VHH binders against c4kar8. Designs and how they scored, part 357

Target 1, 263 residues: c4kar8
Amino acid sequence: MAELSTPSPASPAPLDGGRGDELEKFTLRGARQILQLLQDLITHRGLITAHTGGGHSFMTAVLKVDEERGRVVLDPSPDPQANRRALAAPRLTCVTQLDGIRIQFPLVGLGEGQDKGRPALFAPLPAEMLRLQRREFYRLQVPLAHELSCLLKAEDLARKPVEVSARVIDIGAGGVAVVVPTGAAEFVIGGTLPACRLALPDGEPIELDLEVRNLNRQTQRNGTEQLRVGLRFAALPRAADTRIQRYIFKTERALNAKARGGL
Key: E = the ipSAE of ESMFold2; O = the ipSAE of OpenDDE; V2 = 0.75 times the mean of E and O plus 0.25 times the DockQ between their complexes.

## First folded at step 20 (VHH)

Design ng15 (framework vhh_7n9e_1; at its last look DockQ between E and O 0.61; V2 from the best seeds 0.00; counts 0 for: unsure alone 64.7 < 65)
Fold by OpenDDE, look of step 20:
Structure ng15 (fold): chain B 263 residues (1-263), chain A 124 residues (1-124)
Amino acid sequence: as target 1 above (263 residues)
Amino acid sequence: DVQLVESGGGLVQAGGSLRLSCAASGFTFSSYAMYWGRQAPGKGREWVSGITSSGGSTAYASSVKGRFTISRDNAKNTLYLQMNNLKPEDTALYYCAREWPSFDEYLAEYMEHWGQGTQVTVSS
């Protein structure tokens, strides 16, 4: 009775073999480099979006790097369900930004415990960290004080047209990320939202078409769930592009000045 | 456990039509957007189409737009892909998915809840 070895599910082939090679130059694999970058995240109190799978994520932070034990300590979600998902996930994908550079790294072998009497998540140090320095990937974290918003034209669950005012959380040359209340509208990746309005502080809203690029259910620190929607500018007039770039530049400059103690 | 079972694939001549089905179980089907993807030999996974939970909105890759139609029956927990005017370049393993990774190429590894796929072969 020959035990038919069930072929191990073929690891999903990397999407584009050629693109993988390009990412290698941005991938840190050195232990020292990884440790330094994690320490920098701690120092800057960088918020991390931890993706747990199934379109779910939660906000966390690196609390500590334990070099002796070869592990990283993360801030758990205030949502027990998010923590359960994280612990059950074969891989946690962490995404953050430091100094305008997107950082992404996987964590595997997540466990729960206590650090100094406080609940914490633990994982072995990542084997690699992706640090994307390309301008095209730059996303400005929008200061809360700016109250940047985007009026989304979408459909609700009843297929009725709805307008949803969404807070813009980050902006780049290619698009925006927004947060919307769960259930406010329906979205599909690849879908187009026509005639949306992006409100910048410096003038009239910009009318533009948006393409949905990603969807993430995010649990906030207060335990509320929000939908994070990544949107690409589908058709951006040149004048609008200029305004967006100007806003990004001005805001970045102001943030940097503040960080240097100038304001 | 989330289960997705694709069917309806086969061999078809160029210009022909196929209708794929995906039977979903283990989750509230009507609460999720659903997607079709495909993987051609030697190529990565490609997004093909998406549909909102209610079925009110659909999206298509440029390569299939006007030829393919995504639909769903929430009462039957089934996703469909009508493929018309098939071309040899449409030859691929077609997958049903509850989640699609971000089109952000850096999150492409974030793929979960895919079926085993159904093979579509289009002969010239």
Scores: ipSAE 0.769, ipTM 0.916, lowest interface PAE 0.5, mean pLDDT 86
Fold by ESMFold2, look of step 20:
Structure ng15 (fold): chain B 263 residues (1-263), chain A 124 residues (1-124)
Amino acid sequence: as target 1 above (263 residues)
Amino acid sequence: DVQLVESGGGLVQAGGSLRLSCAASGFTFSSYAMYWGRQAPGKGREWVSGITSSGGSTAYASSVKGRFTISRDNAKNTLYLQMNNLKPEDTALYYCAREWPSFDEYLAEYMEHWGQGTQVTVSS
């Protein structure tokens, strides 16, 4: 009469072997290369998005590499629920950008502990790291002072049209990431948002059709949670593409000039 | 416990129709967007369709648009997929899911809650 419980379905695996050919040229597997890249992330104080599954992530950073024990040490979240999700996840997918290059690496066997008496998360060093050096992955982190926004034409929970002004946090050739208040509108991955309006500093807003590519309940470094919506430009007229690329290049040059202006 | 149970699969002739159901329990069904995915033997999981929590908006993969219709009944905690004009390439194990991984082709995310699947086989 006793029946064993059905095991839970598995989550998708990182760095899927079905894409190994495409990704192989971007994959670092040498132990010394991996250590150096992790050290570069530490030196540049790179902010990392750690994906815990189930549409959740939290912001973190690599605090140090413990070479003697073969571990990487991560900054825990102030939100205990984010830490619980991370510790329960079969793996943590870490994503960041260094010098315009997307860096991605898996951590398995994540544990909680202490580092110099402070709570910390730790995992064995990754066996591989992905360095996606391609222009289409570049995302300009939008300066807060620019106050870039995207007006989304969506629906609320009552199926009524709503317009949501969402702050643009990054922008690239293929799309934007925005943050929205939770509950302001309904989104579904794969959904199309027609006739949205992207407000760039120069000229009139650009009318765009957008496709929802990701939805992520992201816990910030201060512990607060936002809905991050990744949006792809569905079909981009040449003039709109030119304005977006011009904004990106102009802002890149301005940010680089400010960095060099410091001695 | 969150539980998703698919049903309604089977063997069907090309050009035929099936209606899949996904019975949800252990969570507030009406608060979540829901998805159908499928997996053919030896292939990865393919996103098929999604629907917002209220049912007000839907999305479909290009390969099924116009043939498949996703719907939900929040009073019955049930998600549906009406599949018409079935083709042999629709043969797969079909899953419902409460969350779907990002479409970012280089990002792997773990699905926290997804069903066990129901087999659809389209012959000749």
Scores: ipSAE 0.606, ipTM 0.868, lowest interface PAE 1.4, mean pLDDT 84
ESMFold2 (binder alone), look of step 20: mean pLDDT 81; pTM 0.813

Design ng16 (framework vhh_7n9e_1; at its last look DockQ between E and O 0.53; V2 from the best seeds 0.47)
Fold by OpenDDE, look of step 20:
Structure ng16 (fold): chain B 263 residues (1-263), chain A 124 residues (1-124)
Amino acid sequence: as target 1 above (263 residues)
Amino acid sequence: DVQLVESGGGLVQAGGSLRLSCAASGFTFSSYAMYWGRQAPGKGREWVSGITSSGGSTAYASSVKGRFTISRDNAKNTLYLQMNNLKPEDTALYYCAREWPSFDEYLAEYMDHWGQGTQVTVSS
């Protein structure tokens, strides 16, 4: 009676496609490099979007790096539910930007505690940090004072056409990220929003088609949930592209000048 | 706990059709957009299709557009994928997902909310 050894479910083949090799050059695995980058995030007070899964995220920051204990200290969400989700998640995916470079890193083994009498989240130091230097990934964080908006043409839960004025939070050559109130409209990743209008400070709104690239529910500090929508420019006229690039360039220069104490 | 159970896969000849189903439990199905993805042998996960919570809007990868149709029955907590005119290149493990992390390839590596999948094999 030959015991038919049930073939062990083949471990999902590592995403070994040719793209993995490209990411390796941007992946930091050195302990010193990781520590330095985390310290830089602290120094610059970099805001981090922490993804907990299920389309949920919250804003946090690295508060401290404890080298002796090999852990990072994060600012907890003001929303207890977000913290619960974070603690329950097998992995926290942290995304941020420093000097225009996208940084992404996983945290595993999240716990809660206190740092100097204040609630804090703790995790072991990340084993790796992705630092994407590709210009293609650069997105300008839009200053609040600029009040960039995008009029989204979408459908509500009743499939009724709606127009939603969304605040633009970041912009790049390839698209924008916006925030909308939860429930204001329905979105699906890969969906197209036709004939939207992007308002830039320097002229008439730009009409363009947008493709939904990502969706993240975020809890604000006040406890209100909002939806962050990442949108790609599906069809961008050349003139519009030029305007967008000009805006990005001008704004970046102004921000850098301000950071240097010039304004 | 969120549970997604895919079914309907199998062996089919090129030009044939299959209908996949995904039974959802552990969450309010009607409140979430749903997605199909697939993973071919030796390839990464690929987005196939998405549908809004109400079913009012759908999206498709260019590779399947015009051949595949995503639908949902919120009363039955079930997601469907009608696959017509199947091709050998459609051979893959097909997953149902409540959350597609993004079209950002970098985020997709860290976010995974997929079912166990159902195997679709298309023979030439």
Scores: ipSAE 0.364, ipTM 0.766, lowest interface PAE 1.4, mean pLDDT 85
Fold by ESMFold2, look of step 20:
Structure ng16 (fold): chain B 263 residues (1-263), chain A 124 residues (1-124)
Amino acid sequence: as target 1 above (263 residues)
Amino acid sequence: DVQLVESGGGLVQAGGSLRLSCAASGFTFSSYAMYWGRQAPGKGREWVSGITSSGGSTAYASSVKGRFTISRDNAKNTLYLQMNNLKPEDTALYYCAREWPSFDEYLAEYMDHWGQGTQVTVSS
């Protein structure tokens, strides 16, 4: 009884907890595959969200892989508290996307040090990496130039109605992730935000009901802390779904054309 | 030093009511959204309800909506769950938490600050 009522930081967990058999086919355990995927993240300068637990995360990147010593080198946060949380965590759950495919991997045994005279974080190579190659998990990273925004109808700390214009950082078929200024509004996981407005580049804003799915104080690469709010489309009319899918498709096509230098 | 202490559980007949309390200490209670969760025998953690730091907004699992009411008293650093019309399937260890893991089923996030729990048993 008391054993289940007094939780403490758990030992490092595998990627396949309660979701094991379904996710196994997306799990990479080959050393060569893991090294190649990490190298791809380095080459594409993929931004990684490193979750440290307790609703905290920070943005990082893989700087390099040391094959001979079996370790990965990560970019530390400019925020010393984010680094302290990372070093104290029993594991980091790293999440990123590569060409629209969700990549997730655990790092355990994180340590601090220097790389070429610069502060760095080090960890043993992960024993596994999750590569979720399924379209329903896809999230387009919104280009900065698009300045995609979502107007949230929420309440401030004094329970007064407030409208918050939140920058959309990613968008998929099922929802968006946004960043919200500290103190602008209060949120709770599971809460519903009715009549929010998603502004796409063309056309009128889409009116949506949104559900809060995650809530993280996220330390950005520049050290600034923002509240990251993961939002699910609670009820999405077909016309709105079509517009969102069209935006995603057009943006992907444009990004792919730039990467190939031709179209 | 963060402590969350639940109380108010017990044995109750189906259709009955209980009020759970969660006394918080070691942190600024009024700065955090708070949650109730439960764990029935042989099952994993289940999110039950959440409330914003000010108490202005609440959320409930479909299984308890309309029967349970979450509330908080920031002056007393206390979180509450009023449970009405209890059913045998509500039997579980109930605990409060300062954070809840993401509803993203593919992200494993560990919670460090949750209470020991109080047992609720609903007899038929």
Scores: ipSAE 0.546, ipTM 0.853, lowest interface PAE 1.9, mean pLDDT 84
ESMFold2 (binder alone), look of step 20: mean pLDDT 81; pTM 0.813

Design ng17 (framework vhh_7n9e_1; at its last look DockQ between E and O 0.57; V2 from the best seeds 0.00; counts 0 for: pae E 2.1 > 2)
Fold by OpenDDE, look of step 20:
Structure ng17 (fold): chain B 263 residues (1-263), chain A 124 residues (1-124)
Amino acid sequence: as target 1 above (263 residues)
Amino acid sequence: DVQLVESGGGLVQAGGSLRLSCAASGFTFSSYAMYWGRQAPGKGREWVSGITSSGGSTAYASSVKGRFTISRDNAKNTLYLQMNNLKPEDTALYYCAREWPSFDEYLAEYMQYWGQGTQVTVSS
C-alpha cells in the first residue's frame, strides 16, 4: 500500500526579483511609520476597501490603533456574511488612498469582538504597508455631487446586449472604477467593452473602449451588494485624455481648496 | 469547498496542440466567470484567458490570442482551454481559477481559488 505522498503545495514562486525591488521602495516596514500611517487614516476617516478573497470586498475604516496590544480595530460590515468571509479569510487585503497616494496593507489573524460595547473587527498590526506614490496609480475619488457616470455596453446573463449606466467612483489617467447593480451585466477580467460613454460634467460624453481589469463584489454599508468594476481606457483619443486630465486636475484643486477651508 | 482539478497537460512539440480541462465542484459553476492562468519556471503567475459565466464573452492575453480558445460546459461544470500552435514560451504550469483577482500586480496575492495545475511542456 504505497502511501501516495500528497505533493506539498508548491510555495508561490517569489515575485520576479526586479518588480519586487521596485515595490520594496514603497513598502513601509517600520513600526513607527506604520502606526503613523494608520493614525493618519483614522484622522482622515479614510474609507478602506477590504478584500476577503473570492472577488468579495467590503467597506471598512480603521477605528482605532491599539499600540499596547499591537492591534488595529476595524469597522465591521453591516453584512454578517461579509464579516464571516473576512474572518474566514487567511488574509485581508486592505486598499485605500490618502492624499492621492494608494495605500495597501495586509491584515492577518482577523478576529471579532467589541470595542466600547460596539461590534468591531480586530487584527494584529500589519507588518508592512505599501505606499504607492507613483502618479500612474493615482485615482481621484469622484465626488458624489458630480454624478459622474459611464454607460457600459455589455451583455446580460442571457447574452443579450445591454447598456448599463454605472456610477463612476474613481477616475485616473488610465481608467475608471464604476459600480453596477449585481446581475445587471456579465463581465470578465480582460474583456473589452466597446463604444462605452463616459459622462463628464463639462461636456458631451466621451466615447471610448474599456477593458475590464478587476471585478469585486462589494457589500455597502447599507448591506446591499454591488459590483465594482475596474476599467482601463483601452483606446483613448488625445482629446479625451486631455478632458479627463483637466477634470481630474480641476476636481482635485477644488477638493484641496475645500479641505483648506477656502470653500 | 471549492475544488478545481486541471487535466490535459503534457509534453508536446512546437506547433502542436493540447486541450486542457478543468473540473469544477463545490460551487455553482454557471454563476462565475472562469479563468486560465499559467506560471512559467522562475516567473510569476500570469493571466491567460477568461470567460464569462454564460460563456458569452471571452478574453485572451496578447501572447495567446489567436492560438488559444477558452470554452466552458456549464452542464458538466467543466472549463476548457484549446491550445493550438504551441510555442516553447507556452511551457508552464496551467491553472484554472475562479474569479481572477485583478490585473493589478499589487493585488496578485488575492488569488484564492486555484487548482493544482497541469504541466504543459513545449519542446523546440
Scores: ipSAE 0.629, ipTM 0.873, lowest interface PAE 0.7, mean pLDDT 86
Fold by ESMFold2, look of step 20:
Structure ng17 (fold): chain B 263 residues (1-263), chain A 124 residues (1-124)
Amino acid sequence: as target 1 above (263 residues)
Amino acid sequence: DVQLVESGGGLVQAGGSLRLSCAASGFTFSSYAMYWGRQAPGKGREWVSGITSSGGSTAYASSVKGRFTISRDNAKNTLYLQMNNLKPEDTALYYCAREWPSFDEYLAEYMQYWGQGTQVTVSS
């Protein structure tokens, strides 16, 4: 037989692994369904994390849908570098949450332009959107008043041990997402951070091992760059898991009660 | 303009060793964590190892821990993978990457900056 050619990677190239079959049941492809979901994101003014690749992302929002031209209009970043990365990227992977449902969609062919005389980013409507409505994907957005933090034991750029008190921005059954200032410590996807401490409002901090699952240099809405680190809980004792689940449940109930009382 | 070029693959008997190199150009190499991945026949791409931008911390897939060592030389813009005690199941196309997608099984990201790969074949 003839020698097999070395496969040529094409960028962008989606990851392979058979995940596409499982995801198909969560995939919306109908034009009206996609338009309605995008409109819902606009109405709720949902913040969107747009992943540009290269370990970078920025916060954005859908400003409008132009049905006539078949386009979405996005809020540009105040950071010009974030906008340059977005325009150079062959694909944006947009991720957000609406009513506890994880929403994810690709945008290709991103361009710059103007909307009502103001700079804007635009792309063709996505051909598909994922709506991952499963309990395991739920992430509680942590209220600032709770001051949840996680003490990370890591290394700085000079390879010196450092303890970083990172603000917890969301928490779910399997992990947390935290933010740290860019340059405060080094992380690598797949790395383990032993003996970290998660501080919940009630009781002593939980000591646990964390695994880095996500790592993005994220440009915030004010243009400041922070490092967003997605962390998985290693094997948790049942007591720690119970405390985390209890925190999530109580916080959800309190937030729902305030929403009704504030209406 | 970003370019990653792997070398050092080849045919080796089980129990043998190989050292892979990845020459990087077109970006500030010392500012990025770097990764090795592999793709075996009939299988998807597999994360193998990662290293921080300074080289201070490393991570390995359980299947290679203790046998493979990732390293980097920021002065030479070069990433390395020392592979010892090779097994037939290590047979794959090995490639380096400047980024790795999230382990979040539902976040699909394109890999923009990855090399063409170098073939490693381990015979028994």
Scores: ipSAE 0.502, ipTM 0.825, lowest interface PAE 2.1, mean pLDDT 84
ESMFold2 (binder alone), look of step 20: mean pLDDT 82; pTM 0.826

Design ng18 (framework vhh_7n9e_1; at its last look DockQ between E and O 0.52; V2 from the best seeds 0.00; counts 0 for: pae E 3.2 > 2, grease 25.2 > 24.2)
Fold by OpenDDE, look of step 20:
Structure ng18 (fold): chain B 263 residues (1-263), chain A 124 residues (1-124)
Amino acid sequence: as target 1 above (263 residues)
Amino acid sequence: DVQLVESGGGLVQAGGSLRLSCAASGFTFSSYAMYWGRQAPGKGREWVSGITSSGGSTAYASSVKGRFTISRDNAKNTLYLQMNNLKPEDTALYYCAREWPSFDEYLAEYMQVWGQGTQVTVSS
């Protein structure tokens, strides 16, 4: 009986044409480094998007690192279904940002329980944590006060053209992530949304074509489900690129100044 | 349990055509966008095509655009890929997927629901 070795799902080729090994330089595997980074997430109250697979995610946070037991404690979703998905998933993929650096890490062996009388999720400490410092991976978390939006040109379930005003949650040199109400429009990864309009605070909206790069149904802390759409700038004029970069830099500076107690 | 079963692959000469099918079960097929991907020998998995839940919008990789057509029959819970003008470089194991990994290099490893695949071999 020849054990048909299920071919290990080969990782997709890097988008930048780089070798998969290029990520190794950004990967932390040291126990001390991992613990420190997790502690930093706690200290900064970093919100984490926990991906459970199947295009689903929920918002969580690291509540505690238990070094003695070698486990991390996460804030459960207010949605019981999200928690069930998390517990059923072979792996939880956590994504967050700290000081402008994107952080990603897997958690395996998720369980539920109580921490100090409160419901909590538990997992062994991650074996590795990825800190993406490359500029192309940087995404500015858009302050809620900026009310950054993107008018999406899409189709609804009836294939009727619709315009959806989506809140921009993060922005980088290469694209934006937006949130839309569930059912507001249909999206497909790889699809193009033509003639969209990105509204920046500093002037007229930027017209641009967007490519859908990822889709994620996200359960918010209030229990409401939203669709998170990752969008790449498919065709960005130089002038628009300059404006976007300027906005990012200006906003980063302001946030940093505030963090330092200057504002 | 979510199940995806691909079929329709085989050996074909360059310039030939194949039609792949993917039978879906264990979930509400009509509520999900669906995708085709492929993996050539010694290469990573690549995105080929996608279609919205309603079938109203489609997307294609540049390498297959104009040659391949994705479609779906929601009443039959079936996804299709019509492949025309096949080339040797199209030789790969073709997968049907309910979720395509984000183009995030790290997340792509962990967020995939796909079938076992169907082999397509294009001879010169």
Scores: ipSAE 0.746, ipTM 0.909, lowest interface PAE 0.6, mean pLDDT 86
Fold by ESMFold2, look of step 20:
Structure ng18 (fold): chain B 263 residues (1-263), chain A 124 residues (1-124)
Amino acid sequence: as target 1 above (263 residues)
Amino acid sequence: DVQLVESGGGLVQAGGSLRLSCAASGFTFSSYAMYWGRQAPGKGREWVSGITSSGGSTAYASSVKGRFTISRDNAKNTLYLQMNNLKPEDTALYYCAREWPSFDEYLAEYMQVWGQGTQVTVSS
């Protein structure tokens, strides 16, 4: 039986974000809409990044919705530290994508317990969810088989130049998100990484300058900690932009065809 | 108990200098990138500067680049902001932060550790 182990706040907090009035047109507030979207995430086994604040996040998934008790059930991390941060956080900001649409929602009052004898995390249903259906928010989740990488020119903990081959986990029109092993290099939000090289499958790597837009110490589903770095393309040449857009389009088309022809 | 305490603000004439300090406690200071932000009356919070956990790399808003210098002393758990050639536009409440919300307007991190701030007022 899935039970909350910690008290929930009296009411859920609204979604936080820059310029909240610009996001209102993407905000779902209907209980039925919210339940259906959560069920869609469950059905599609959507992988969710849960941000705990302070530059930390962990990977999770919605396991089920307990409609009678008004709760969502989340998969805990194998890393106990990630779970402790999540339970101590006043709010989890959950981010995922479903069929190319970015989904974001807050969870407050997170508690721990058991679901069918297995450890689980619980929270009241969110009062609202963002469904950001617009190309500028789209991030293609890069298939592992593509082994897309970006060579970053950064500094290590000893302040010495290093080159880090970072795996690209998502890519969109304006940038990439990459993961690097914890401790491989140091980054600061607002910093610029000149002369990085993005390796796409269809030609020579693209040389580009990148700006650090976010940093998270992200605990993966297997418990391994990696540094997730969100990078914006600076001054992207038209030819490079075209190659990136073509990669995204072709990969999306291939993924959609695979889903259509499934088992 | 995590705390950030800013000091060193005050009233200064345009063209003058101030050095801000941020004393950190309750966490492993040397493990975090640190940031300075500011908020002028009637305006939103503005990112000013950031520094890596080791101090090896820094970043600055274009409005302060060349005038402000961020630094840290990990042995003293203290973050600094040296502000030179101050302008009336620099008048604001200055605060340090353990992490900064991402520049992604739609993915703001909920919880950020902020200090109470120290007021800097620059007279013309």
Scores: ipSAE 0.370, ipTM 0.762, lowest interface PAE 3.2, mean pLDDT 82
ESMFold2 (binder alone), look of step 20: mean pLDDT 80; pTM 0.806

